# Miniprotein binders against q56419, part 264

Target 1, 326 residues: q56419
Amino acid sequence: MEGRTLEEVQEEVFKRHGVLVPKKELEDLAKALEEAGLLLTEKVEARLKEEEEKLKRERPMRLAGLSYPEGEREARAFLEAFRASYPGEGEEARVLLMPHLEPSRVPEVYGAALAALEKTPPPERIYLVGVAHRPLKEKAAALPVPFQTPFGPALPDLPALQALDALLPFELFNTPLAFREEHSLELPLFFLKGRFPEARVLPLLVARRSPELGEALKVVLRDFPGLLVLAVDLSHVGPRFGDTPLTRTLAEEARRRDLGFLERLAEGEPEAALAFLGANPTRIDGVEVVASLLPLLRERKGKVLAHRLDLEAPTLSAVGAGTLVL
Below, E stands for the ipSAE of ESMFold2; O stands for the ipSAE of OpenDDE; V2 stands for 0.75 times the mean of E and O plus 0.25 times the DockQ between their complexes.

## First folded at step 17 (miniprotein)

Design xl6 (at its last look DockQ between E and O 0.87; V2 from the best seeds 0.82)
Fold by OpenDDE base, look of step 17:
Formats: sequence, structure tokens, C-alpha cells
Structure xl6 (fold): chain B 326 residues (1-326), chain A 105 residues (1-105)
Amino acid sequence: as target 1 above (326 residues)
Amino acid sequence: GSEDLEEEAKELEEELEQAIEEAEELAEQVEEHEEAGRVDEAIEAYYKLAKELARISELARRLAEEAEELGDEELAEKAWELFRRAWEEAIKAYDRARELLEKTK
């Protein structure tokens, strides 16, 4: 009824249809709609609770058949095609920054990540740190369950997750529903699992900067060594993000910020990278992740392998993506 | 305003006192489990203690920041000291849990 009174609805129905609906019938209809709305809410709540209970067992694929192939054979061909899209060679990674954008938008950036992974010895475990695009109860969260992929399940490292939780001032295992549709973990995990089928995974999300996470991970990494992966995008500019349509000036600014951020990270100066962004006017989404992982990024030198600012033509908006090895 | 910061600082102090009491209780439980040879329970208690000490560290950090904003240098200094100390003790509790876990393998 969009804020209209029953009298206004009655008058509108009379004007449009020549039928005077008795006020009592409108009241009964309004009540029935309210009851239907309540029933819908209860059904939604029950469904959310069921989904939460399922997430205690596994995280199913959400983007299979959409962003990547569901079948293993086709998924392997997909990986090979993405690797082929990057003509360069990679470097061994101890820390990998890679995108979580729709793979088809930035194939060569994912190809650069694959090139780096080719030069990386198989890790025992992967610390996969994504961006929470939904609210978390805490600054960060983990989901300690298998993540489904076309290459089989990515199994959690429960001992390492337990160790991490023990060193955090908040409950690590919070907000399981935030993981249900979080593409910042699912998309990079496809590539990681395809390359390292035996690696265990620590799927982590960051909503807000948590220096405590970086300090805790620094201790945990001593006892549980592994590959650290930052699954982050870069600038988000244009109408979808509150800007004017993409212009040459706006694109140049986005690229300047993206590259300036990545280059400072490549020099082992993550604080300088954050300071360079200031108020982050181009909305680099990886800021909170980097701010949380400062102890792990300091003094690590590396190389920017790829960068792209990809235009979404229907919205005249663009998203930056990059691949960095440390 | 300053009144809001004073209220927040007081709330942080109360939470910190409670967290310290909980950490003391957990430390006693650790001792009881170790003395009794209940290794698995001791490991669990050490991880809980590490977490509580990490919480104390974070509360102390927040209190230190509020104290700095209020211009209470003495409180800020004490809170920063507690921040560092609690984190060091958290790592020790964690390390003890890890040591016991390794011995059980």
C-alpha cells in the first residue's frame, strides 16, 4: 500500500473500477496481507536458519556454472585458458594479492595469479583473506567448514583456525551467513584449489580493520606456515559507486591510486600504501584487509605482475584489479 | 563530548576488571588441570586463557586511546602497559597449549 490510507485506497479503487469496496473488506484484506507478510517473514527466517545449519557442514558453490564451470574437466580447461591470457612468467609467492572480481572481466589478472602459483611450491595451507561485502558481527570472521569447488572440497585447517581463534579478542567463528554468497572467497578459491588440490584452507573475511588479526596471524604462521592470499579488488569508480560516469580523468586517477597502492606494497611499505590512499576517494576495497595484515606485509618486497581497470559499460563504472607477489 | 568519553572509559574499566577476573579463574583452572594430569582439559583452558588475555589486551588498548583523548596521561600509560603485558601473556598461554599438544602426538 506504499503508505496510503485505507480511505485513499478505497477512493482509488472506486475511481479506477467504479466499485466501492467496504472499509471492512479493505481492513480484512490489509490484515490478510499483513498475515501473509508475517508468514513470508517466518518462512524467510526459517530458510535462513536452515541455510545457517547447512553452513555448519559445508559451504556449497554459488557461482558454479555462472562465473566458472561446474564440471572438473571444463574447470581445468578454464584455468588453462586464464593462465594463457597472461603472457608473462610468475614469481614465487609467500604473499599473493589477487582479485575477486568476476573472472571474465579481468582474465589476465587471474592469469598472472596462476603464473605466480606455478612458481610457488605447494603450501600445506592457504590463509585466504577476503573482503566481507556483508556485515559481520565482529571485525573479521572464519568459516571452519569445507568449501565446495569443481576440484573437490577445500578442507579447513581446523588446528590452525583454533590456534588463530585463541589469539583473537573476539569470537572468530561468527556470522556464518556472511560466507554463504561471499564471492571474495569463492572466486579466488577456484584458482587456488585448482592449483593446490591438497592444501588446507583458512577462509577468512575482514569487514573492518583488525590489527589484532595481523598480530595473531603472525604468531600462528610460526607454527602453521602457509601461503597468505589477499583476495581484494582495487578502485571502484563510476555511477554504481556514487561517481559521475567514467571519464579519462577519473580512470587515470583510479589507475594512479591502484598502482601507487600496489607499488608501495611491493616495496614492503604497507603503511605508506595506506597513507597514500588517504580518505580512499576511489574506494579501494582491499584497504581494511591490508590494514589488518600490516605485520605480515612489512618489509616484504615483491612485484606487481598485472593491473587492469575494467569498464562495466552498462553502468559506465569501472573496477580495478591487480596481482601482486610478495 | 568529554562526558561521553568519561562514561566510555568507565565502561571499559569495568569490562577490563571483569576480564581480569575471568583470566584469573582460567589460570586457576589451568593449574588444577595440569596438577591432575588432565592434559586435554589443560590445553583447552590454556586456549581460553590466551583468548581472555587477548581480550584484556584489546580492552586496554581502547582504554588507552580514550585516556589519551581525555588527556589523562597516567591512565593512558598504565593502559598501554597493560595492553603490551596482556598480549605477551596471551602468547605464553598459547605457547603452553601448543607445547602440550605436541607432547600428546
Scores: ipSAE 0.781, ipTM 0.912, lowest interface PAE 0.5, mean pLDDT 91
Fold by ESMFold2, look of step 17:
Structure xl6 (fold): chain B 326 residues (1-326), chain A 105 residues (1-105)
Amino acid sequence: as target 1 above (326 residues)
Amino acid sequence: GSEDLEEEAKELEEELEQAIEEAEELAEQVEEHEEAGRVDEAIEAYYKLAKELARISELARRLAEEAEELGDEELAEKAWELFRRAWEEAIKAYDRARELLEKTK
C-alpha cells in the first residue's frame, strides 16, 4: 500500500481496469502482502545484525585474491613489485597522504608511499583515515577490532581509540557495517602492515567534515604519537561521475586541481588547498578528510612524491591519485 | 527561513542546558570517586565528563552559528565563548584521566 489508503487503491484499480474488486478481497490481499513484507524485512534485518556482530570481533580481508594476493609469500612479492614501480627515493613522513584506488591502476603512486615508509621510523601506531563510501551514523567512525591482512592481523590501538572517543561529541564506534567493504582502509592497510608489522592501527572513516575530530586527534596524538595517514583519492571526472565524456580539457582541469591541492598541502596551507578547490568541480574525495584534520596539517611542509590521473577507458572517466609526505 | 532558525536556536539552548546539568552531575561523580580512592571509576568518570564537555562545546558552536545567521550578536558571542571554554574543560578532564591511568600502570 505504499502509504496510500485502501480507498485510494480502489480508485486506481477502477481507473485502470474499469472494474471494482470487492473490498474484502482487497483488504485480505493487502494484509497478506503486508505480512510477507514484514517477514522479508525481519530476515534482512537479522542478517545485517548477524554481520554487524561479526564485525565487532574482527574485520576480515575482502579484497584478497582481487586487489592483492591472499598468501603471505605472494603478498610480500606484491609489495616489493609495487616499491619497484617507483624508482625514486622517499622522504620521512610524519603525515602521509596516499590513495585507495585499485593498486594495479596506479602502481607508482603506491610505490612512492612505500618509498616514504622506508624513510619513516616504524611508528608505534598508525592513524589510518579513510573515506566512508557507505553512510555513517555520525560524521566519522572507527571500528576497534583486528583487521586481517596477509601479513597477519593489524591490531587496534584500543587505549588510543578510547581516548579519542572520550574527546568526541558523538559515539566514535557507531557504524560497524560501514567497514564491511571499505576499501579506503583495506587497500592502504595492506601496504602499511607490510612495512610496519608491529604498528597498531586506529582505523578511522570520515563521511562528512568533522572539525571536532581534528581537534580531538591533536590532543590524542600528543599522548599517543604515531603516523597519520590520509587514505584519499583525488579528482573523479567523466561520465561515471556525472560529467560529459572525458575531454582533454576536463582531464587537464582535473590534473591542475589535483596538483594545486597537493602543492598547497605540501606548503602547510590546508585551508588554502581547500579554498583552491572552491565548489570542488572535479570531485576530489579527500576534501572531507582534509577539512576534518586541519589542526594536524597546518604548517607541516613536505613534498608531492607522485601523481597520476588514471584513465578508465571503458567508462571514459578518470580518477586521480597522489602521494604526499609532510 | 528565519522562523526555522529561531526555533533551532531555542532547541540548541535547551539541549545545552541539559548537557550542562549532565556535566555537573558527572563532575560530582568524579569528585566522589577521587575522594574515595576508586581510581578505575574515577578514570571512567573523567572520560565521560570529557565527552560531555566536548558535546557542550559542539552544541555551543552550532548555537553560535545559528545566532550569527539570526543576527543575534550577543548570543553568538556568548555561544562562541562557551564553545572555547567547554573544549578547554574537556581537555582538562581528559588530561586528568590520562594522569590517573599513568599512575596505575
Scores: ipSAE 0.829, ipTM 0.937, lowest interface PAE 0.7, mean pLDDT 90
ESMFold2 (binder alone), look of step 17: mean pLDDT 86; pTM 0.842

## First folded at step 18 (miniprotein)

Design gb1 (at its last look DockQ between E and O 0.02; V2 from the best seeds 0.00; counts 0 for: pae O 7.8 > 1.5, placed apart)
Fold by OpenDDE base, look of step 18:
Structure gb1 (fold): chain B 326 residues (1-326), chain A 89 residues (1-89)
Amino acid sequence: as target 1 above (326 residues)
Amino acid sequence: GNEEYLKRVEEALREAERAIKEGDWRTAVNKLFHAGLIAGQAGDAESIYRIAKLLARIAEEARKSGDKDLARTAWQMAIELYDWLRELE
């Protein structure tokens, strides 16, 4: 990028985020981009290949010691503290919508999820559907390997995953590297594994709406019953996401969108929930997941247990999070 | 396979370029967003870089046209793609 473009970027980032990104960092970024664009080097490819080969065996923790404790004892205390942050009681869930945001930002929302899990009989398997924050080769993907947690490995349900793959018009086991650092699976899995240590898991990611996924899962769930978990965040507003700094009006709109979405889901009207969002101007994260799972969400009534629009003060941005049981 | 992925990314890029030529910046950004998601997951640094460049171009054109919101969105997306590239390093 020409120096002028970097300055304009710097100014725009400053105007929007109140953060002056040093020109050097932008230059380093541009250089890193040029180098990275050039440096799909044999080395990066080799490293990525090695990481991909590792992911054939297991998915290691990436956020242990950062977002949650690495040690089991500390992890259990962490779960208890999060549960304590939600003063209410949960309800039995057949479908659980929960956040994947940094837990410390919305503790009571995760607490509400834990409360719901307390009222839920231990499932044989958990269908954990996250958001692909990295691109997938297909509309959706799965990683059929153990996911490491402080509570031990979350083991895949291979028979159920194979059944799902057989019903999809695309290869389900695609883009393993997308799972390497995907927090939309890792964070909710911490809570799920902590509550249901014996449950097998189907770690699924959705990049784009896949009606085929929902239809296939509906069939698979007949033979392989389990808990369906939608690990999704809600509105993303403010400078980090292309808006002006958070105002009362913007926050009210984000809350309106979030709650309107969740309430319609709670009424068993997922199509109405999607229609309510329209162009999704507040960038609700879970839209593609919900759109993919319509057959599983229809006519299911439930309850919104928690909602929070959490301000990230340094960027004057906010992210919505919610917990819904169906 | 890798070929089908590349084809999809290229198609999205072509569609974005067409939208850019037509002055439909919003459509272009949406197409580039999808392309970026596809390219980022694949670790396709070249495609990510191409997408980021197109987003930067749109951001500039949007700025010039007075569409500050679109300009910001496009830049933010470009920055995110750049961050992904750094993580690949």
Scores: ipSAE 0.017, ipTM 0.278, lowest interface PAE 7.8, mean pLDDT 85
Fold by ESMFold2, look of step 18:
Structure gb1 (fold): chain B 326 residues (1-326), chain A 89 residues (1-89)
Amino acid sequence: as target 1 above (326 residues)
Amino acid sequence: GNEEYLKRVEEALREAERAIKEGDWRTAVNKLFHAGLIAGQAGDAESIYRIAKLLARIAEEARKSGDKDLARTAWQMAIELYDWLRELE
């Protein structure tokens, strides 16, 4: 009975079925439904608290068997197939931008990330910065627990996470449930853990641009050197994202925005990359992460290794993904 | 001894809290930094951690309110205390 008065319900039932249900009976029904809804709310809240307590110990795989194989042997073969999808050579990365889009949609883009990792000395730790797809209590968050992968657990770098928390104006460990299904961390982590099995991880999410995060990370990275990974997607265009149907013109604009953004980042000009997007008409996903991390991106030059604007034929929509090394 | 330093830290924190309640952010920042220095001399890493985080919070609030000088000062002080914390470890 969303948004309807009992009188409106009574009149509609009479109109449709020729039966006048007394207002008292509708009131009793409404009470019963409200009580059932309160019980469902209590059960959902209890379940969410249970899930939150589990997340204080570990973050389990949610996409095994869906986006990547569950078994270690099959996962290694999967990793190698993705590397083979990119015929080129990578370059050493101190900063890596890679997607979090479904891997099978952009195999060569993930392959380019693997090629970069081949050229990258194994880091002691990885700062993995994804995009929060559920609300956070603050602008950014972390979850300081092992993240399960087919290659074993990706262990948190607790000292570096605590150092980061010390320099933030908010509690960094603020929204555990936001990590429960967060694919922007899980999908890149599969590839990173497969190539750097000994690296610890700082699993970070950005919901809204946080200049404070970038300034704090600059200090923490000085003392805790590691690989910075921006796990972000690019343009989102078409009806699934609130546009008109995908046209050649819209697709060309999305490609131009994606590549112009990546190329300006590759020149060490992250402010120019953001300015190039203006109001972000193609909804590049990575804007909030880049805007948070400006101090870490300035004057760092590199190369765009791969890009794809991937078509979603059923929805007449597309999503961009890219690989950038700095 | 260390107990006297810890009592001085507690008093400085109370003074900072009073300044915060009164909206005197510049006094709060100075009191917090002094408390952090005292905590550092006492080897009180937990207090240094808390104070650095409070200074980072004040820096954010000052930035949002447009007080750029306070924001810069509070942030610089937070970094100095963080550096001390790293030296104690």
Scores: ipSAE 0.217, ipTM 0.711, lowest interface PAE 5.2, mean pLDDT 89
ESMFold2 (binder alone), look of step 18: mean pLDDT 81; pTM 0.771

Design gb2 (at its last look DockQ between E and O 0.09; V2 from the best seeds 0.00; counts 0 for: pae E 13.9 > 1.5, placed apart)
Fold by OpenDDE base, look of step 18:
Structure gb2 (fold): chain B 326 residues (1-326), chain A 89 residues (1-89)
Amino acid sequence: as target 1 above (326 residues)
Amino acid sequence: GNEEYLKRVEEALREAERAIKEGDWRTAVNKLFHAGLIAGQAGDAESIYRIAKLLARISEEARESGDKDLFRTAWQMAIELYDWLRELE
């Protein structure tokens, strides 16, 4: 709806769908969507332009006080509590797969990630690859600015980001607004920054599988070594995602697919992991990320540290989360 | 057929609106999810708009009430529906 008047939208809906939406309803919707930042009205466009200009300097916290504490002291206590929720010990990670789900839903899975990070020597840089839950102009994107955290700003590795951009057939620094509210980066970054305060970060989003990204990153990692983090969730099942309410059978299928996916990744067989999912009927979130990073995941053996299929009781739906070290 | 679809969507919307009036936001979200799936599959832009609007309202109420989980759920659903609308365009 960029730059379109409500009348133009009304006409378009009528032309396409044969439905005349009352102007008042469109106005109410536009207002609601404006407040939600979903509709590109002139006002929203102006705001988005301002936000885009701000994003040239830094990415502010969006989930501070919501998903994690804003204050550093409280944030440290939060990390400690999450670590305590996982009773096991971690393994050293060169590649870490961790969730981006709301931390309170799967605390022990994040705890497992923290346990792995405890066994990991501080990296110079972290390649943080999240899932784009918003459209990108390209298959993947990066935002080369500081990301705010309760532990201070996560600073970008500009040389490594520039090297990556130079190797990609598309502009890497696209769609800055997609990063504004993307939780798939913000949530894992909280834990990563808390553990590795001095590490620089490459915040990356994948919207669609990009084999070019994996190949480019493989080259960049030679000159710019670091920890690779896949911030991905697993199965999404139940009414929220198009299924019947969660049943034992549906839950077992989701777990089977999640664990089967993770186990094959742990064996260093990412192609087999993707093939195992087929059409991905339980909607594993991380498929496009894994498909993009195949060159970096091949032949790496590791261990599944945690898995949970978390029930969202109000919707009788469930989301899978896991922690894998490679 | 198309009539049965519309009936199901309208019923779900009515139930959601009732739940909203009763302050049962969780039930409302569930009904709207179901409606959204049906409407999305049918490419029913009008229904999708109505659902998105209700979700936006629930999201606001959730934010004001401090229900962070509900806020995120409703907001995420609204975004997904909006994306579907864009794909239908």
Scores: ipSAE 0.006, ipTM 0.232, lowest interface PAE 10.9, mean pLDDT 86
Fold by ESMFold2, look of step 18:
Structure gb2 (fold): chain B 326 residues (1-326), chain A 89 residues (1-89)
Amino acid sequence: as target 1 above (326 residues)
Amino acid sequence: GNEEYLKRVEEALREAERAIKEGDWRTAVNKLFHAGLIAGQAGDAESIYRIAKLLARISEEARESGDKDLFRTAWQMAIELYDWLRELE
């Protein structure tokens, strides 16, 4: 390829600014910039290694003061305000589907989850299954450490996690850094820990559907009964997600897909719910989690308690969220 | 205070990193230059130096890839930050 010499660059700068930059000085600057780039990369890698070591001991709050209050008293009041935003009664859940969308955007949807938890006997443990937003080394992962909350640490159920790991054809504890910023666990956990302060947690992420995970969890749940929580969002539509700007027609389609999916799940027909979505034209977020957990969802009938398709006015986009008890 | 400017430099650098990961080099160059200007207002010569170095590296890679607009823009930005460095004590 034909490259420009430093002399040609020097002449162009002179014409634009009336100043000549010495060739040696420009070469020294370019060399120094290369060295800083290498140092910046090494500094970032060292910091990530330090964060990974911390994550082997605990997972700190990342969204306190942003999505929910940092202080315990304020957090308890926040929890009660969300419950009040849903005027209905819940039902006992053995399986709960709830969102991980920013809580202030869908307060009654989280309120419906709290209403369901009020009717649910306190479980010994919660199987919290979120959506991995960062790559995992395997189809699914867990992080067997305390997750900090304003209500105290959510302690891992180590015996249940180890039993699950033993049944999988891959190492379950495989990608600690993927949990560092994973809001699909942190946001639901705030509500779950607030209502069930003594429950232990299995914090699980799904990146790609894993039928093995669902079969293993069905076995583990026999020996370690608990509440199964699918922490998933629904439709994602609009320009932020590769569509045209949100129209009434697109919003109506997204709502139809969300509700049709949830209603089929509520009939105990998870395969029909997946088939209803086809190519998933509105990008429902929960598909890989539901596809992984089929053995746990079949023949469990229940009820859709709440749904909202929430408008993102700045991006002309929308995200759906729902609450389903089974 | 000066801590406000340093916080803004960090935020701009994180935005530049995100843009690089997404392949949006125009946004990356603009965010890096913005961080350099903020660092200059805070008197942070070390940050100006590192940012100017990154801009010149991007400029050289753009030249080799045939992106003349990115080359000239990033190179001019690096020169302006280099001039600022020469004027600092």
Scores: ipSAE 0.000, ipTM 0.200, lowest interface PAE 13.9, mean pLDDT 84
ESMFold2 (binder alone), look of step 18: mean pLDDT 82; pTM 0.778

Design gb3 (at its last look DockQ between E and O 0.02; V2 from the best seeds 0.00; counts 0 for: pae O 6.1 > 1.5, placed apart)
Fold by OpenDDE base, look of step 18:
Structure gb3 (fold): chain B 326 residues (1-326), chain A 89 residues (1-89)
Amino acid sequence: as target 1 above (326 residues)
Amino acid sequence: GNEEYLEEVEEALEEAEEAIEEGDWETAVNKLFHAGLIAGQAGDAESIYRIVKLLARIAEEARKSGDKDLARTAWQMAIELYDWLRELE
């Protein structure tokens, strides 16, 4: 293979820009672009078509052995270790906001999510709403197939998904390729499936705010009750995200934005949470998801269980993560 | 073959560079997104690097101009391309 290795590219970026971009970031971007369905070469189109045909049957694990263990025994030990990283007790969740960041970066935040899940009765189904890091044909999408996990397949709730599709003004089952490598679903799903092995799942992605989605889900939840999970990260600050290197001032602003957002959500005031962010100068990832789910978040009081602004030292950048129960 | 996708990536990069020079940042981001798709599927680390560099430039210019949404989009795309390079190892 005559192409430069990822290490060589990383080294070149470091030499030119003084930023060590993690290899993982380069991998995720390439996949995100592939799924966006932009102008494809015939070969790329053929490969994507093949991948799309596979996605009609199942969504395989993409981060097994990387972000979490592939083997069930090791995966259970992984869950236990993450739970142990959070010293607190959880609360029963009807709505859970949790991160989708690399688990190793914010173990106690995932631990807080697990703590909440321990206090939550096993749901019949989980509405898992992630962030589309890849373009969608529509504002939101679903993939109505089994998602592979170390704990076995997470099976879709087809009746609930069909009910949701029927209430939306657009085709819900769009852009299947956007799900192929979407970590915003895969990472949370590991924890959710590990805790609730019998729960069916509605894997949903939001690319842009869809008030229609929230209204439709509010109706669907009447006939198909379940746990709502918002898989979202918080602030993204530093050079990786177009800012100066992380300073105390920038970190304080990111924390202020994250906590101010989460606290207003915990008070049952999602519109106030969005208004508080304004133009979202610290790039809170979950804004479009929250904006889409307003009808489900209104008047629900809850508690912030954990928050972390995690420094990525090689890029002097930081990402906020939080766990909120409603 | 390998030559055909490289030509398409180069064409998309050239069009993106032209759009950047014209100040059409939105078009540039779209072209770079297209280039990144092809380069990522091909495992072309060099092209991905070039794309990321251009996206970073757009993000900075967008930030300076006060277009925070575009800056965010460009950076998000740049981060995603870096994540793709890691999976190719």
Scores: ipSAE 0.019, ipTM 0.271, lowest interface PAE 6.1, mean pLDDT 85
Fold by ESMFold2, look of step 18:
Structure gb3 (fold): chain B 326 residues (1-326), chain A 89 residues (1-89)
Amino acid sequence: as target 1 above (326 residues)
Amino acid sequence: GNEEYLEEVEEALEEAEEAIEEGDWETAVNKLFHAGLIAGQAGDAESIYRIVKLLARIAEEARKSGDKDLARTAWQMAIELYDWLRELE
């Protein structure tokens, strides 16, 4: 009933079935359906409000027992196994780029991040910048609550988060529900909290590039020094992402784009890294985060420690992941 | 007295918000910085916080409109008051 009048519906029923349904009976049916739909909407709205209130107190683990072990002992063994997947040595990071892709898909890439953390003095706090997979009300958001991990709660750095909010032209704390299932924070945080159990965290999400976020973070980092982590994935290619099936040529292009992007970041040239991607034809995940954080990335030279373009044979698609220290 | 300073801050904030609604960014910046100095002298961290945030907003609007000098000035004022806020906390 595509917005037709009741009379039009009545006529169509008569034409097709030879029955004249009284207008009142059609009106009663429409009213009953409306009432049922309204009640369902009220229940969904009430549940969302309840979930939002819970998130104002803490962010629980969502991926324990799925992406990483639930128990602390098993979680520590998991970290050791991932470190062993990368046989190289790390390098001290003031800025770390690491993935948020499912850890079992790219174990050596996470292992490279752990190797870098081994060489990094324990920070007082970690600026963890992920990619929003749910809508934000603004270009960026934060959730100033403890994030649960198998290693205990990752406590928020409330003074630094308040300082950041003060320096932004928009409200930073107004989208709690976007954090409910956000794996781009939870997966990297597992590794970060496991290595730096005493560090506090600023859990940040970027939806759209925000140059003002980078300018504000430059001021906040001056007063609240810490480790900056870009928790981003790289190319997304293949039918899952709107392309034709993955071919050797498409995979080679995705790898070239990933490595060219990382290489230019490693040279301390984030603007050149963005320019290299142009319209971002392989949908590198990190573009909006890098574009937001330019003031913090300029002139910082470093090293690409690992990269993998992870192939998904059943879907004929692939996702890139990398580890970069600056 | 203390009530007099609080009233001056709130009046300046109201005038600044009106200027923002009208797109008069220069007037808004001047009124906000004045209010920030008063709030800082009074030790009113909450008001400084609000004023810093409004100055950051004006800096963004000035950048959008191409007024690079106003954008830089508003941002520098925001940082100056932010530094004061940090001393109070």
Scores: ipSAE 0.528, ipTM 0.852, lowest interface PAE 2.4, mean pLDDT 90
ESMFold2 (binder alone), look of step 18: mean pLDDT 80; pTM 0.770

